# Ledger of designs, part 16: VHH binders against q9y6x5

Target 1, 379 residues: q9y6x5
Amino acid sequence: LPPKLLLVSFDGFRADYLKNYEFPHLQNFIKEGVLVEHVKNVFITKTFPNHYSIVTGLYEESHGIVANSMYDAVTKKHFSDSNDKDPFWWNEAVPIWVTNQLQENRSSAAAMWPGTDVPIHDTISSYFMNYNSSVSFEERLNNITMWLNNSNPPVTFATLYWEEPDASGHKYGPEDKENMSRVLKKIDDLIGDLVQRLKMLGLWENLNVIITSDHGMTQCSQDRLINLDSCIDHSYYTLIDLSPVAAILPKINRTEVYNKLKNCSPHMNVYLKEDIPNRFYYQHNDRIQPIILVADEGWTIVLNESSQKLGDHGYDNSLPSMHPFLAAHGPAFHKGYKHSTINIVDIYPMMCHILGLKPHPNNGTFGHTKCLLVDQWCI

## First folded at step 1 (VHH)

Design b25 (framework vhh_5j56_2)
Fold by ESMFold2-Fast, scan of step 1:
Structure b25 (fold): chain B 379 residues (1-379), chain A 130 residues (1-130)
Amino acid sequence: as target 1 above (379 residues)
Amino acid sequence: QVQLVESGGGLVQPGGSLRLSCVASGFTFDTSDYYAIGWFRQAPGKEREGLSSISGSYGGSTSYSDSVKGRFTISRDNAKNTVYLQMNSLKPEDTAVYYCAAGEYLSWYRDLSEKAYDYWGQGTQVTVSS
């Protein structure tokens, strides 16, 4: 039987939530599968960049989705609501659903995963839903399972995206145990619904399922604000992205803007593009601006205003608070195995192996995930 | 401190028109063009529904929900720091509290998602009744 894979993302699911809250359905999933306790994501630790890294195996500087708000210095294009479906932004990489359709003559299905409603290299998932946050998890699941069971050519790769616990993490902050407990219990119930639906339809025993996330969440506060207006006047720059990583496009000499920003706050680092730490892999792309400001964990960059966000992400990818987890179950995976850490870019070559696809050149290392797989030697 | 104040609600007959205003303070459209402003509504016992948005970024891109497309028009007056929602051909099902919301420009959240918006006004009541 040809291998099939369902990739599920719960946006903003911080890895240590697994230690601080009860997940009976997720624990049953893991008991007969694998758990990676921490996934080290890519910088910046934002939704669009990390979701695209999962499906391409590339750092943001390589796949071109470098932020949720972008400006391309070469073409002078701006990433806006009118441009979010412009293939230009997505065409610097080939996501796995495109490769799946072109190499294997198989179908792909998508329920809301970032980029799946965009034709990338003139290819769109065979079955997809246009992004709409109001569509329930149940409706997304119903469509995905229908397509997995009733497609020709067969759907061998499917994706499912859900916006929680990210939205509630922003609203309440990850330290609000009462509200986060309620939200996370609901997510665990959705995982239970997913497993039950797959069992009911006869898919469970022969389908590989990965449950993961793009980033974590950290607590913010009105006591931890960086007022950019106290550092520099608006006439000197164009703001491409604000917080917690500000992307600055100078209107005057870059060195003059840098000198106005450097040492303005002890709670942010100011980098000229060439001085961005190599470990971020966030330098070699025209969409990365000449000056980047990086706020310390839990600090919010503002323009002479307060912030109502009690949680945020986008911070340094070395921070454990920014890390998601990965759990998986299915014929490709060992049962009852726990692994400490992988890099988020390692997921792509692992998925290509499971599906029998030749991966495009990528930044992942297959060796990091081989202990998860039954057909690999792990010594 | 970011604040949004709605005005212009009231009672109107079916087929009538209203113009809602949202005055922003704590930021300006001229200097904070990266923020999106959206209009939402909530009827009693129903979830909040996104209706229309105008991006403060890159020339003021607009979007509309299917339920209001062709009937409602969003516009911006930067000099008055105000966003308007012109509502034409009003129906009884348009009866709701209407909210203005502001947030960082978030193309991923599709500008009509409540999740895209960090700051909310107090709301203004619109009643469409004969």
Scores: ipSAE 0.000, ipTM 0.372, lowest interface PAE 11.7, mean pLDDT 88

Design b26 (framework vhh_5j56_2)
Fold by ESMFold2-Fast, scan of step 1:
Structure b26 (fold): chain B 379 residues (1-379), chain A 129 residues (1-129)
Amino acid sequence: as target 1 above (379 residues)
Amino acid sequence: QVQLVESGGGLVQPGGSLRLSCVASGFTFSEYSYYAIGWFRQAPGKEREGLSSISSGDYGSTSYSDSVKGRFTISRDNAKNTVYLQMNSLKPEDTAVYYCATDFYSLEYLRDSSAYTYWGQGTQVTVSS
């Protein structure tokens, strides 16, 4: 029987939540599997970019999903995560479900993972759900397990995406222990439901399951605002993305816009595109704007003085608060093994190895994840 | 100077209709490529509840909470820089202060109040006999 993999994402699951809250179902999963305590995500630490990096093994400048809100200067096209299904945005990379369908006589299935409801290189996931936030976790799980158990050719790669705890992290902030405890308890219960469903269907012992996330969350405050209107009039630029990474398209001379912004706040860095730090791997793409503003952790960029956000993400990917975790269980994985850190781009070549796929050129390093796998030599 | 001003609230009998308006100033809907505008309400002693959102672009994706789906309709007029909430079949439990809010990165699934940066002052809707 071919190896099978289910990749599950809980959006915005900060790694240190595992240390500060109890997760009985997730801990039982980890006890008989593996845990990577920190996953260093790609910059910017946002949902669409990091979800696409997980399934392509590429930095954002290489896969082309550089933000949740984008403008392409060459084609003059606009992207938002809410209504843009144009394959143009996704075609700079080949995600693993496309490779799975093209290299092997096998199917892919998807419940809401970003990009899975879009034909990419003329290939769409064999089974998929159009993105709809109102669809319950239960309905997503029912469809995925049905497809894993009843498809021909067999589904060997499946994805499942859930919007929490990201939405609640924004609403309450990660320091609100009362509300976050309630939210995270519900997520742990969903993990319990997932495991129970797989066991009842006879899938659990032969299925590789990865539970991960795209980013973390940090506490914000009305006392930590950067007001762009105090720096520059909005008539001088078009705003492509706002906070905590602002993407600025100048309407006047770029140097004039840069000079108005560069000394405006001690709590943000202002970069001309060519001066963006190399360590971000965020420069070589037409969708990255001529001027990028990067707020310090917990600071919010605003066009006036108000902000309702108590939690946010998008900040420097070296910040531990921006890091998710990875847990995995199944025949490919060791039992009871803990690992400190991997890069989020390393997940892709590991998944290709598990599925027997030849990876497309990527920025991940298989050696970083080999200690998680039973069929690999580890020092 | 981003500002939102709500209007159209008032007293209405159960089963009645109201149309709320939200006029944006300090930016135009055609000027910004990426934004979302949402309607929220808050009744005394309750949390602020997301009701509906509309995103940027010519197509403008719309979303609704289960409590108002089929009864409320969100729309926009880009020329008037105005978003509307048409409320039909109003119930006493719809009594609340209604707020318009905007965010300059469009997240259609994000109907949570914490995600929105700019808020209007609110307009009172009372559904009573």
Scores: ipSAE 0.000, ipTM 0.240, lowest interface PAE 15.8, mean pLDDT 87

Design b27 (framework vhh_5j56_2)
Fold by ESMFold2-Fast, scan of step 1:
Structure b27 (fold): chain B 379 residues (1-379), chain A 130 residues (1-130)
Amino acid sequence: as target 1 above (379 residues)
Amino acid sequence: QVQLVESGGGLVQPGGSLRLSCVASGFTLSKYSSYAIGWFRQAPGKEREGLSSISWSGGGSTSYSDSVKGRFTISRDNAKNTVYLQMNSLKPEDTAVYYCAADIYEYLDTGYDSSEYDYWGQGTQVTVSS
């Protein structure tokens, strides 16, 4: 049989949680596998963009999922929760499960990974679950393991997504050690359940497993708010996305809107689309708006109101607080190897290599991950 | 049917910059296929080395080899059927014949691996003197 890979995401798992909390099950996983201490994600550091970057190897401007809330200037479509099943938003890239199904006689399976319940290029994951946050981790795991064992053509690529610790990170903030300790212990227990289930079913020795995340989390405060209404009236623009990266579509005069915003707060940067820093790779897409506002770490952009979020993400991808980690175990990976840093776009070409797939053109560099792999030279 | 023409090569001093252009013609696309354009170089007595690639579809995903990442930038102008390679901080070690190559693919990533490219230009000489 061909090589198999299970890709697991725990949303919002900040890399430095590994240093501040105990993870006995994750530590046992890493002991016989590999750990990448920091993964530098793509800008903006949000859930949908980064999850799609993991499975395409592309910057957001290239794969088209540029935010969790989007507007396409050419088609005049708005992306909302109700539009998560419109293929239009996902069709600017080819995710790995589509490549897996179309290049080889293989199946893909998915439990809740963003985009997997949408037909992309007329191809949907062979086995999938419609997104529903109420479905337990246990049910997601049961379906994935059933599909890995009982499919023809064989499932060679499977994904599993879990909403924590992101939801609790927003509610409590990453500095709330009491609440975050409880949440992170529960996640470690779920990792233990995952490993035990794979061992019980005879999958563990021959399955490659990657555990990673899309972004981190930073502490927010009611003392760190930027009131956009104090800078500009709503009659001048349409708001496409708010915080911590605001996407502004001017209704009348772009220059006038820019001039009202550019000096409004010392805690945000205001960019015309063509002036967005090249290092963000966030410019070349019709879904990126004419004016972008980027709040400083820990600052929240609001519309004459309070924010109840004690933690948030979406900030500059150079910030360590925005970085997740990557751990992996399986026949493709070295045992007991620790690596410092990779880019999140590097995960895709590594996964293609493990599965024997030819990757689509992408922004990742295979050389960055080769030291993790047993069939590669690392000298 | 696909033709690639490189231009912009020449003699440049160490630390200087140079911009290469590749004009492509003859593309025919199916619903699920795309073209990737890549830049390669070959110095005398060395094997051909892949440097960078860019996809023709969507937002134009890019890739770079470790030897040029941070110094070279690939970009495209779809209206002009042109791909550019902006080369900054040039070193004597960058002296080579530079080739533009196109891959016609469905669900493939050519990256900078030359074995996967179908069409090649004639090459343009870049010499970094010193």
Scores: ipSAE 0.000, ipTM 0.110, lowest interface PAE 24.2, mean pLDDT 86

Design b28 (framework vhh_5j56_2)
Fold by ESMFold2-Fast, scan of step 1:
Structure b28 (fold): chain B 379 residues (1-379), chain A 129 residues (1-129)
Amino acid sequence: as target 1 above (379 residues)
Amino acid sequence: QVQLVESGGGLVQPGGSLRLSCVASGFTFDTSDYYAIGWFRQAPGKEREGLSSISGSYGGSTSYSDSVKGRFTISRDNAKNTVYLQMNSLKPEDTAVYYCAARYLEGWYSDIPSRYDYWGQGTQVTVSS
């Protein structure tokens, strides 16, 4: 029987939610599996970039999805948050479902994971759902489990994406315990439904399941705004992305724009592209703009307007508030093992190992995850 | 401060056309290109459904749900601070309250209702003979 893997993402699930709220179903999953308490995601800590890093094992500068809104200076193409399905944006890397399908006649299945409804290197997931937020978790789960049981060639890699708790984290902020408790309880119930469905269908004992997320969430406030219009007139630049990481394309001399911005607010750092800290691995791509602004945690960059967001992400990836977790269960994983931290790029080579795939060159280190796996030597 | 006002709804026969307008106040497209405007609808007893969006950035990148692609066209007029939804080949299934909504550009959220920060009051569209 070939090994099978289901990768599940709950968008915006901050790691410390596990410490501050009750998750009976997730706790039962972890008890017979593994938990990584913190996953250090890639910069910028946004949905598209980090979801693509999970399935490629690459930093954003290497896989090319450098933000949720992008401009490519070489081709002059614009990527906006409009479900852009142009393969151009996704073709700088090979995601795991493409590798899975191209090695030994295997199939992949996808319920809404970013990029799975796009042909990448002329290969689209064997089974997929076009992105539609109105489709319930139950319907996504029904399709994934049907494909796992009824496909030829067999589905060996499947993905499932859910938009919460990110949407509610933005709306209420992570410090709203009443509303977040309600949202997180619903997510725990969905995890219970997932496990029950897999058991009912006879999949549970032979399926590896990873539950993870792309980033966390931090509290924002109307008292923590950076008004970019107070720094520089909007006619001097084109804004590619705004908050909390602003991507600035100058219409005048780059140095002049930089000088107007660099001392404008004590609550943001201003970088020329070549001065972006090496630890971000956010420099070597044509889609990274000449000037990047990075707001301090909890600060929102605005253009002479208010912000209704009570929570946000995209901040420095060293911040614990930006970190998700990873839990896993299945024949490849130890039972009852807890690990402190891995890098989000480490997930890809681990998944390739579980599936018996040869990974494409990547930024992950297999040694960081080998202690999670039963077939590895961990001293 | 930010407000959206829809207009242009009404009763139309199957195969007919309507143009909805959404006038924004409290921000301008010329200075706030980072805002995305979406059109949503809600039929009685159904969840709110995303139909189309246009970003404030760079030529107005557009998206459409499969149910309306090829029939509906979204556009903007920055000088009038207005977004339009041109609805052609209307079907009885298109009967719903139509909403205009605005949000910051944040990637994957173009059709998620809970992601939109500002909402209009809605305009009724009824397609029947």
Scores: ipSAE 0.000, ipTM 0.372, lowest interface PAE 12.0, mean pLDDT 88
Fold by OpenDDE, second read of step 2:
Parts: C-alpha cells; sequence; structure tokens
Structure b28 (fold): chain B 379 residues (1-379), chain A 129 residues (1-129)
C-alpha cells in the first residue's frame, strides 16, 4: 500500500505548552511515536507564511507568502485572511499536496489548511473544504478521514487545520493559566477524537500522522505598546501589515519615513528592506515592503489604539515563545523517541520522503529529521 | 442554469448491469472547472443515499459508498459533458430512483445530499427477476 500521511496543525500551539499543561491524549500519541520539542519556524512567525513553509519547505521570501497581509505594488493586489483566494499569491511555490496528487494513483485532501482551497498552478486538492471557521473540528476530521479511507485514487496526503489554541491565545494571553488550561484540554480532547476516529476506521496503524503548529504565542500587555502615531504622521505611509512586524509602504521619501521611525521606540527595530537581517531569510521578495518594523517580544505596535490582544505572535523566529512542536506517529516513525529541535522547513523533505515524492527545491534539511524515521540511520 | 439529465435506467434481472448517464449543462467537465458530480438513489420509503461522486479536480478523484463498492463505477466523458455510473452485479435492493447531483467542488460529500446544489429528475432502476 502506498504510504499515507496526515498533517495536522493546531494553530498557535506554543511548544512549551507541553511542559506547562497536561495532554493525556497527545502524550499518549507521543509515547507511541516521536516528538520534536521545538520547531524553529520561519520569520515572520505568522499563520499563512508558516503553514506554507511547512508544505513547501521554503522560507517566506521564496514561497511568497510573506505575511497574513500583503500588498503587491505592481498589481496593486492585496492579500489577507479574507482575501486569500487569488492564485497569484500562492503560485511562487508548489505545495506538497499539489506534488502529491500529480502523481499517478494518488490524491490529496485538505480541511481548512491555508492555501488548500485555492488552485495553485492550476491544481486544487482533489478533496478540500472551503475555509470556514464555523465548521467544527469534528466535521473537518470526519471529512478528512472519510477521504483517507474511501477515495480513488486513494488520498495519500491530507491536511487538517484547527484555529486553536491561537484564537484563545490571542484572547486570553498564553500566561492565563485558567483559561488556557481549559482551551488546551479541549485541544487534547480533539487529539483524542482524532486518534479514536483513525482507530475506528482502521487507519491508525498504517497512517502516518504529524501533529504540529505554525507558531507559538507570547504574552502582550497594555503596558508594552509602541504607538507609531507618536513618531510619524499616518499620511506619510501605508500600513500593509501591523504588529508585531509592521510592513510600511512610504508615501513620501523612504529615507524620511525611515528616519522618523528608526528611533520611535527602544523596543522596536526598524529595517530598510535591504538591511533586514540575513538570518530571517526575509528579504528577497517584492512583496516585502520597503520598511519593516519588528517589535520586541511582548511589545505591540499600535496606532492611536490600544491593543486588543493579550497574546500575539509574529516576532523573531528565534524566540522560544514563537516555536511550535512536532509530534508524529505511524509506520514511518520511531516509537518513544524525542528530538530537541528542527527547522520548520525541514518538515517538507521529511514528508516527501515518507510519501516517496521527489521534493521541489527547498530550504529544508532532510538530515535533521532522519532520527525520527525508522528507515534512516541516526548517528 | 445548471441542468442535469439522467438516463439509462430500466428493468434488469438480478446480476445484470446498467449504465446510467448524467448529462450536465452549466458545468463543463473540463478539469479546469471546480465541480463534483454525485450519484444518489432513493428507494420507496427510504432516505436518499449517496452512492458515488467524481471530482472535477485533476485526476477526477472518485468515491463510493460501501454498499456499491466493487460493483459500481463512476466515470466521466468530458467531450460529452457526461458522467456515467456503471452498475454491475445488480441486486433487488438496488431498486430505486437514481439521481445525478452537482455542486461546486468542496470535497467529497457523496453521502450528504444537502451538499449538492443541483439535481436531475432521476431515472428509475428496477432489479427484478
Amino acid sequence: as target 1 above (379 residues)
Amino acid sequence: QVQLVESGGGLVQPGGSLRLSCVASGFTFDTSDYYAIGWFRQAPGKEREGLSSISGSYGGSTSYSDSVKGRFTISRDNAKNTVYLQMNSLKPEDTAVYYCAARYLEGWYSDIPSRYDYWGQGTQVTVSS
């Protein structure tokens, strides 16, 4: 039988939640599989960029989804979570589900994973759900598992996406033990439901399952605000993306805008596009605006408004608070193995290997995940 | 504007075969279109049940209910804008009105009638000795 892989994302699941909260179902999942304790995600540490990095193995500058909100100066197009259906934004890369179903006797399925409801390179997932946040996890899970079980050609790659604990992290802040405990318990229950569903359908033993996330969550506060209006008139620029990494499109001379912002706050780094640190791999794309502002961890960039979020993400991808985890189970994975860290782009070549797909050029390193796989040597 | 017209139904003996056709207008069965076609049936006094579906996506992924797996095959002819249901090894319990349904592609929902937006008039299939 051809290998099958289900990729599951719980948005905003910070890696250290595993240490600070109880996850009976997830721990059982890990016990019978593998765990990567920390996954270094890509900068910026936002939802759409990181989810696309997972399935392409590319840094944001390469796959072209450089933020949740984007602007293309040439076409004058805008990208946002409410306007993400234009293939223009996605076509700079080939996601794994496209690669997969272009193979003979294979198909892909998706439940709400970013980009899966868009024809990319004129290819859309054989099975998918249009994104709708109101659709329950149960319904998403039911559809995914039915497709995995009953499709022809068989679904060999599937994605499942859920918006928690990100939404709650934003609302309550990751340090709210009471509320986040409740939320994370629900997440663990959903993982239990997933496992149970797979067992009921007889998929559990033969299906490779990866549970991961796109980013973590850091605590924000009303006491840690950076008000741009105090530094520059709003008429001098267009805000393409805001906190914690603001994308600035100057309406006046770029240098002048930069000079007005560079000393705006000691808790914010201001970069001209060409001066963005190389380690971010966030420079070589036209969709990156001329100036970016990067707030320090826990700081929020605002205009003449107070922050409505008690938690946020998007910060420096070297921050542990921004890191998700990866757990996996299935015939391709060891049992009871824990690994310290990988890069999020490393997931792609691993998935390609599991599925027997030739990977597109990517930034991942297959060697980083070899120890997770039963068919590989691990030194 | 979308219309579906079923044909090919009739009387057949147990163990026999029928091929149902569904001609669609308003959809083009080109792989560039994002649609799904499904076959349903409804027997007297029973609920309408999904049997099979075919995706307009690349490769034309198909699905089958357990009740028809191995016996029924869904296919399409893009040139004729027609979806077929080849029914083999027919049983008396297969007696029903068979319906073709269409929707914009959201995935495989062959067992959920409410997921389909357009329906044909149906064609009677009777399996009897």
Scores: ipSAE 0.000, ipTM 0.235, lowest interface PAE 14.1, mean pLDDT 93

Design b29 (framework vhh_5j56_2)
Fold by ESMFold2-Fast, scan of step 1:
Parts: structure tokens; C-alpha cells; sequence
Structure b29 (fold): chain B 379 residues (1-379), chain A 130 residues (1-130)
């Protein structure tokens, strides 16, 4: 019987939400499975970059999705929502659904995971839904479970993406306990629905399920704004991305732009591309701009205006507020095991092992996830 | 105070085209502001349905519901602080009151969900009939 894996992401699910709110359905899932309390994501701590890192095991500079808004200096292409289906942006890596389809004569299925509605190296997920935020969790789940039960070749890898709690985290901020409690309870109910559906369909005992997220969320404030217009005039640069990591493309000498920015705010670090800290692994790609501005946690970069976002992410990946968690259940995983931390790039080689696939070269370390797996020596 | 004013509704024949406009005041829809504008519709006895949205970011992110993808196009004119919905190949089932809505940009992926929007226009009627 070939191993099967369902990978589920709840966007923006900060790790410490698990300690500050009640999750009866998720706690039941973890009781009979495994929990990794913190997943150290890649920089920048944004949705597209980290979702692609989960399925490739690569840092952003290596897989090429370096931000949610990008400019490629060599080809002069711009990446936005309208351009997210251009294979050009996704072709610098091989995601696991492509590996699954090419190494084994097996199918992949996808409900909204970033990149799954794009042909990557001439291979698209065998079953997929074109991205559409208005499609309910229930409809996504119905399609995924249908494909897991009724496919030939069999679906062995499936993905499911949900936009919350990220949207509400931005709107209310993670410290709004009343609103976040309501949102997180609804997510826990969706986890309950997922488990119930899998049990009803006879999938639960033989399916490996991973529940994770791409990043966390931190509290922002109108008292913590960095006005970029007070630092530099718009005639000197093109803005590729704004906050909390600003991507600056100079229209004049790079050193002159850098000098205008470098001492503008005590709450923002300004880097020439070659001076970006090595620990970020965010330097060696043409889509990374000549000057990068990195705001301190909870600070928002603005252009002579107020920000209404009460929560945000994209900050330094060493910050615990930026970390998601990982929970898993199934025949590959121990029961009742807790692990403190892994890197988000470690998820890919672990998933390849579970599926019996040879991973493409990647930045993950299989040894970091061994203690989660029943067939591995945990030492 | 955010205000949205829709215009351009009316009666059209099946297969026809119509362009709706949404003029925003109380915020600037510019390449650098954190606002999204979405188009929604509601037919009598039905729930309000998201159709399309556009962000105010530098390159503008767009999204579309499956029911209108390929037929409707959203665009913006930042100088006029206006968002347009170009509707082509109209069908009788497109008959509804059309609303524009605005909200600070929460997530690029959440632009068509009605629960994300706090500011709504008054609506403009579109009727597709022979």
C-alpha cells in the first residue's frame, strides 16, 4: 500500500497561539501524533516565500520566490497576483508534487497551495483548484478527499491551504484576545471537521497528515511607523516592496541612495545587498534588490501616511513571533511526542522520506526530524 | 471617513458589455497605500458574492471568482482614485446589485471574501435581459 500524505497550512498561525488559546480538536490530534512547538521559517517571513520553502526545502535566494512582490532585474519582469501563474517565477526549484509525479508513477492533488496551479518544469499538480479565496474550506476539503479516494494513478501527496488566521491577524492584531479567540476557535473547528471527514471516509488510520503554517504575526501600532518619505525623495528610487522589508531599486548612484537611508530611523536596518546578514540566506538572487530595508519587530514602513494594520509579518526570522508550529498524525509519526524546534526547510526532506522519494538538493537536514518518525533511530 | 460611490449600472442584452466605476474618497488609492477594493454582487434571495478585487500596491494584485474569470476585468486609475469593473459576455444570471467595498490590505489571498471589508458603497443595479 503506498504511503499517503496530506499537507495542511493555516496561514499566519503563530506558534504561541497554542499556549495562549484553547484548541480541543488540535490538542486531540497532537495527543495521538507529534508536535513541533516552533518552526524557524525562512527570511523574509512572508506567505509566498515560506509556502514555497516548505515544499522545496530551499531558502528563498535558491527557490526564487523572494517576496510577495518582486522585480527581476535581468528579465525586467514584475511579480504580482496577476503574474503568479507565469512559470518563470516558480522554475528555480522543484516542489515536492513535481518530484512525486516524476519519480513515482503517482498523482498529486492541491487545494489552493501557492504554486500548485502553475506548470513548474512542465509539470502541474495532477489535480488542482485555480486559486480563489472565496472557495470555502469545506469545498477544498471535499475535493482533496475525493481525489485521495478516487484517482488513478493514486494520489499520494495532497495539499490544502487556508487563508486564516493571517487575514484576521492583520486586521485585529495578535494581542486582540477577544477577536483572535473567536477566529482561532473557528480554525480549531475546521481541524475537527478535517479529522471527522477523514474518519468518515476511512482515510484516517492510513493517511499521514501534517498541519503547519508559513509564519506568525506580531502586533503593530500607529505609534510605530517609519515614514520613508521623510528619508528620501521618490525621484531617487523605485519601490519594489514596502513593509516590513522594503526593496529599493535606485534610479541614481546606489551609494547615494544608501547614504540618504542609512541613518533615517533607529527602528530600521538598511543593507546594501552584499551586506545583508549571511544568517538570512537572502542575497544570491537577481530578484533581491540592491538595497533592502528591514524594520524592527512591530514597526511599519509607510509613505507619508498612517497604517491601519494592527498585525504584520515579514520580520527577522529569528523572532519567535514569526514562527509557526508543526503538528502531525499518521502511520509514519510517533504518538504523543513533542519536539522543540525544526527549520521550515527540514519539512521537505522529511516528506520525501515518508513518500519514499529521493529529494532534490535542498537546505534541509533530515536528522532534525528523525525523532518524529517511527521508522528512524532517534539518536 | 471612507466613502465609495458606484456608477455605470443599467440594462444590457445577453452577450453585451458594461463598465462599472467605483470612486473612493477618504483615502488615496495609490501604488504605495495599503488598501484593497473589491467588487461584490447580490441577487434577490441570494447571499452576497465576491467577484473581483484589486490592491493599491505598486503593481496591483488582482483576483477573480470562478463565475466571472475570463469575462470580467478589474482595473484602477490612481489619478482619479477610481476602480473599474469591465463586464463582458454578460448573462441573465449576472443580474444583481453590484457593490464596491474597501478595506486596508490584510492579505493578497483574501481579497474576494466579503468579511474582510468594512466600507461598502450603496450599490448599482445591473439587469441582463432581452
Amino acid sequence: as target 1 above (379 residues)
Amino acid sequence: QVQLVESGGGLVQPGGSLRLSCVASGFTFSEYSYYAIGWFRQAPGKEREGLSSISSGDYGSTSYSDSVKGRFTISRDNAKNTVYLQMNSLKPEDTAVYYCAAEPLWSEYYLTDKSAYDYWGQGTQVTVSS
Scores: ipSAE 0.000, ipTM 0.316, lowest interface PAE 13.0, mean pLDDT 87

Design b3 (framework vhh_5j56_2)
Fold by ESMFold2-Fast, scan of step 1:
Structure b3 (fold): chain B 379 residues (1-379), chain A 130 residues (1-130)
Amino acid sequence: as target 1 above (379 residues)
Amino acid sequence: QVQLVESGGGLVQPGGSLRLSCVASGFTLSKYSSYAIGWFRQAPGKEREGLSSISWSGGGSTSYSDSVKGRFTISRDNAKNTVYLQMNSLKPEDTAVYYCAADTKYVFTEGYRPNEYDYWGQGTQVTVSS
């Protein structure tokens, strides 16, 4: 019987929430499974890029989803609502559900994970839901569990995505303990519902379950704004992405645009593409613009109007506030083991190992996750 | 890159009606994020007031402030990237500059509060006077 894996993402679940709030259901899950306290995500620390890195094991410059808003200089295409189902944007990598379906002739199932409603290399998840934020967690879970039990070829890889606590993190900010306590308690209750549903359906004992997230959240403020209009006139550039990482396409001389920006604010770093720090692995892709602006943690780049956000993400991936966690339970995982940190790109080769798949070339290191697994040595 | 352009403002007599339009362009949203469009107004010497919101994604859930509930109706035409505010039974107190705003990270229909909206239009003047 082939091994089965369910990958669950709670968008924007900052790692240190685990220390500052009570999660009885998640703690019971961890007690009988494994916890990675910090997952170092990829830069930029945004939803689409990091969700695609989890399932490909690649840095953004390699998988091509380099931001939530993109422009491709070679093809002149813009990533927008009208273009977001265009396979062009997703075809620079092979996500694990595609590998699962093509390599082992097994089925994959998806409830809203980014990219799963798009044909990638002419392959779409065997079972999927078109993205709709109005669909409840319960309905997503019902579909996933039905597909896990009632599919031929068998569903061996399934994904489930939930938008919280990211939406509330943006609205309230992560330091609003009263509002965040309510949101995080609801998420813990959903984890409890997940476990009970899997037990009720006889899936729990033989299913590997990973609960993770794509990024964290940091507190923003109306006192921490960078007005780009005070630095440079709109006639000099096209804005591809704004905050907290601005993607600038010059309409005039690149050096002139750079010189207008480089000393405009003490709270952002301005990089020519070739000068972007190597540690970001954010340089070698046509969708990365000639000039990138990186705001300091908690600072928001704005154009003429004020930002209304009290929380945001996208910042430097070395910041602990940007880090999610990973918890896992199932026959592949040790019980009661805690690990300090892994890289988000390490999740993909670990999942391939669990499913018996040959990973595509990737930036992850299997050795970083070996101590989580019962069939591996920790030396 | 989000641009919002309001139109349909003007002078109207008390008890009259106006329909405002908000055309959205340059929207580049994660398909896994919902978004909302809201209508706001600001009269001279007053704070900006939220009036109504509609979810752009999903089923188009709506919210209204008590000051306009029953008189104003928000609607959307996703194919035209347009949100409308139908204003009926207009009063002199409705005189203001009306703004369209977008919240590109909105997941819940939690209303029309200014601090939730990160992109704003230029505004359109509505004057209710005899």
Scores: ipSAE 0.000, ipTM 0.182, lowest interface PAE 18.2, mean pLDDT 86

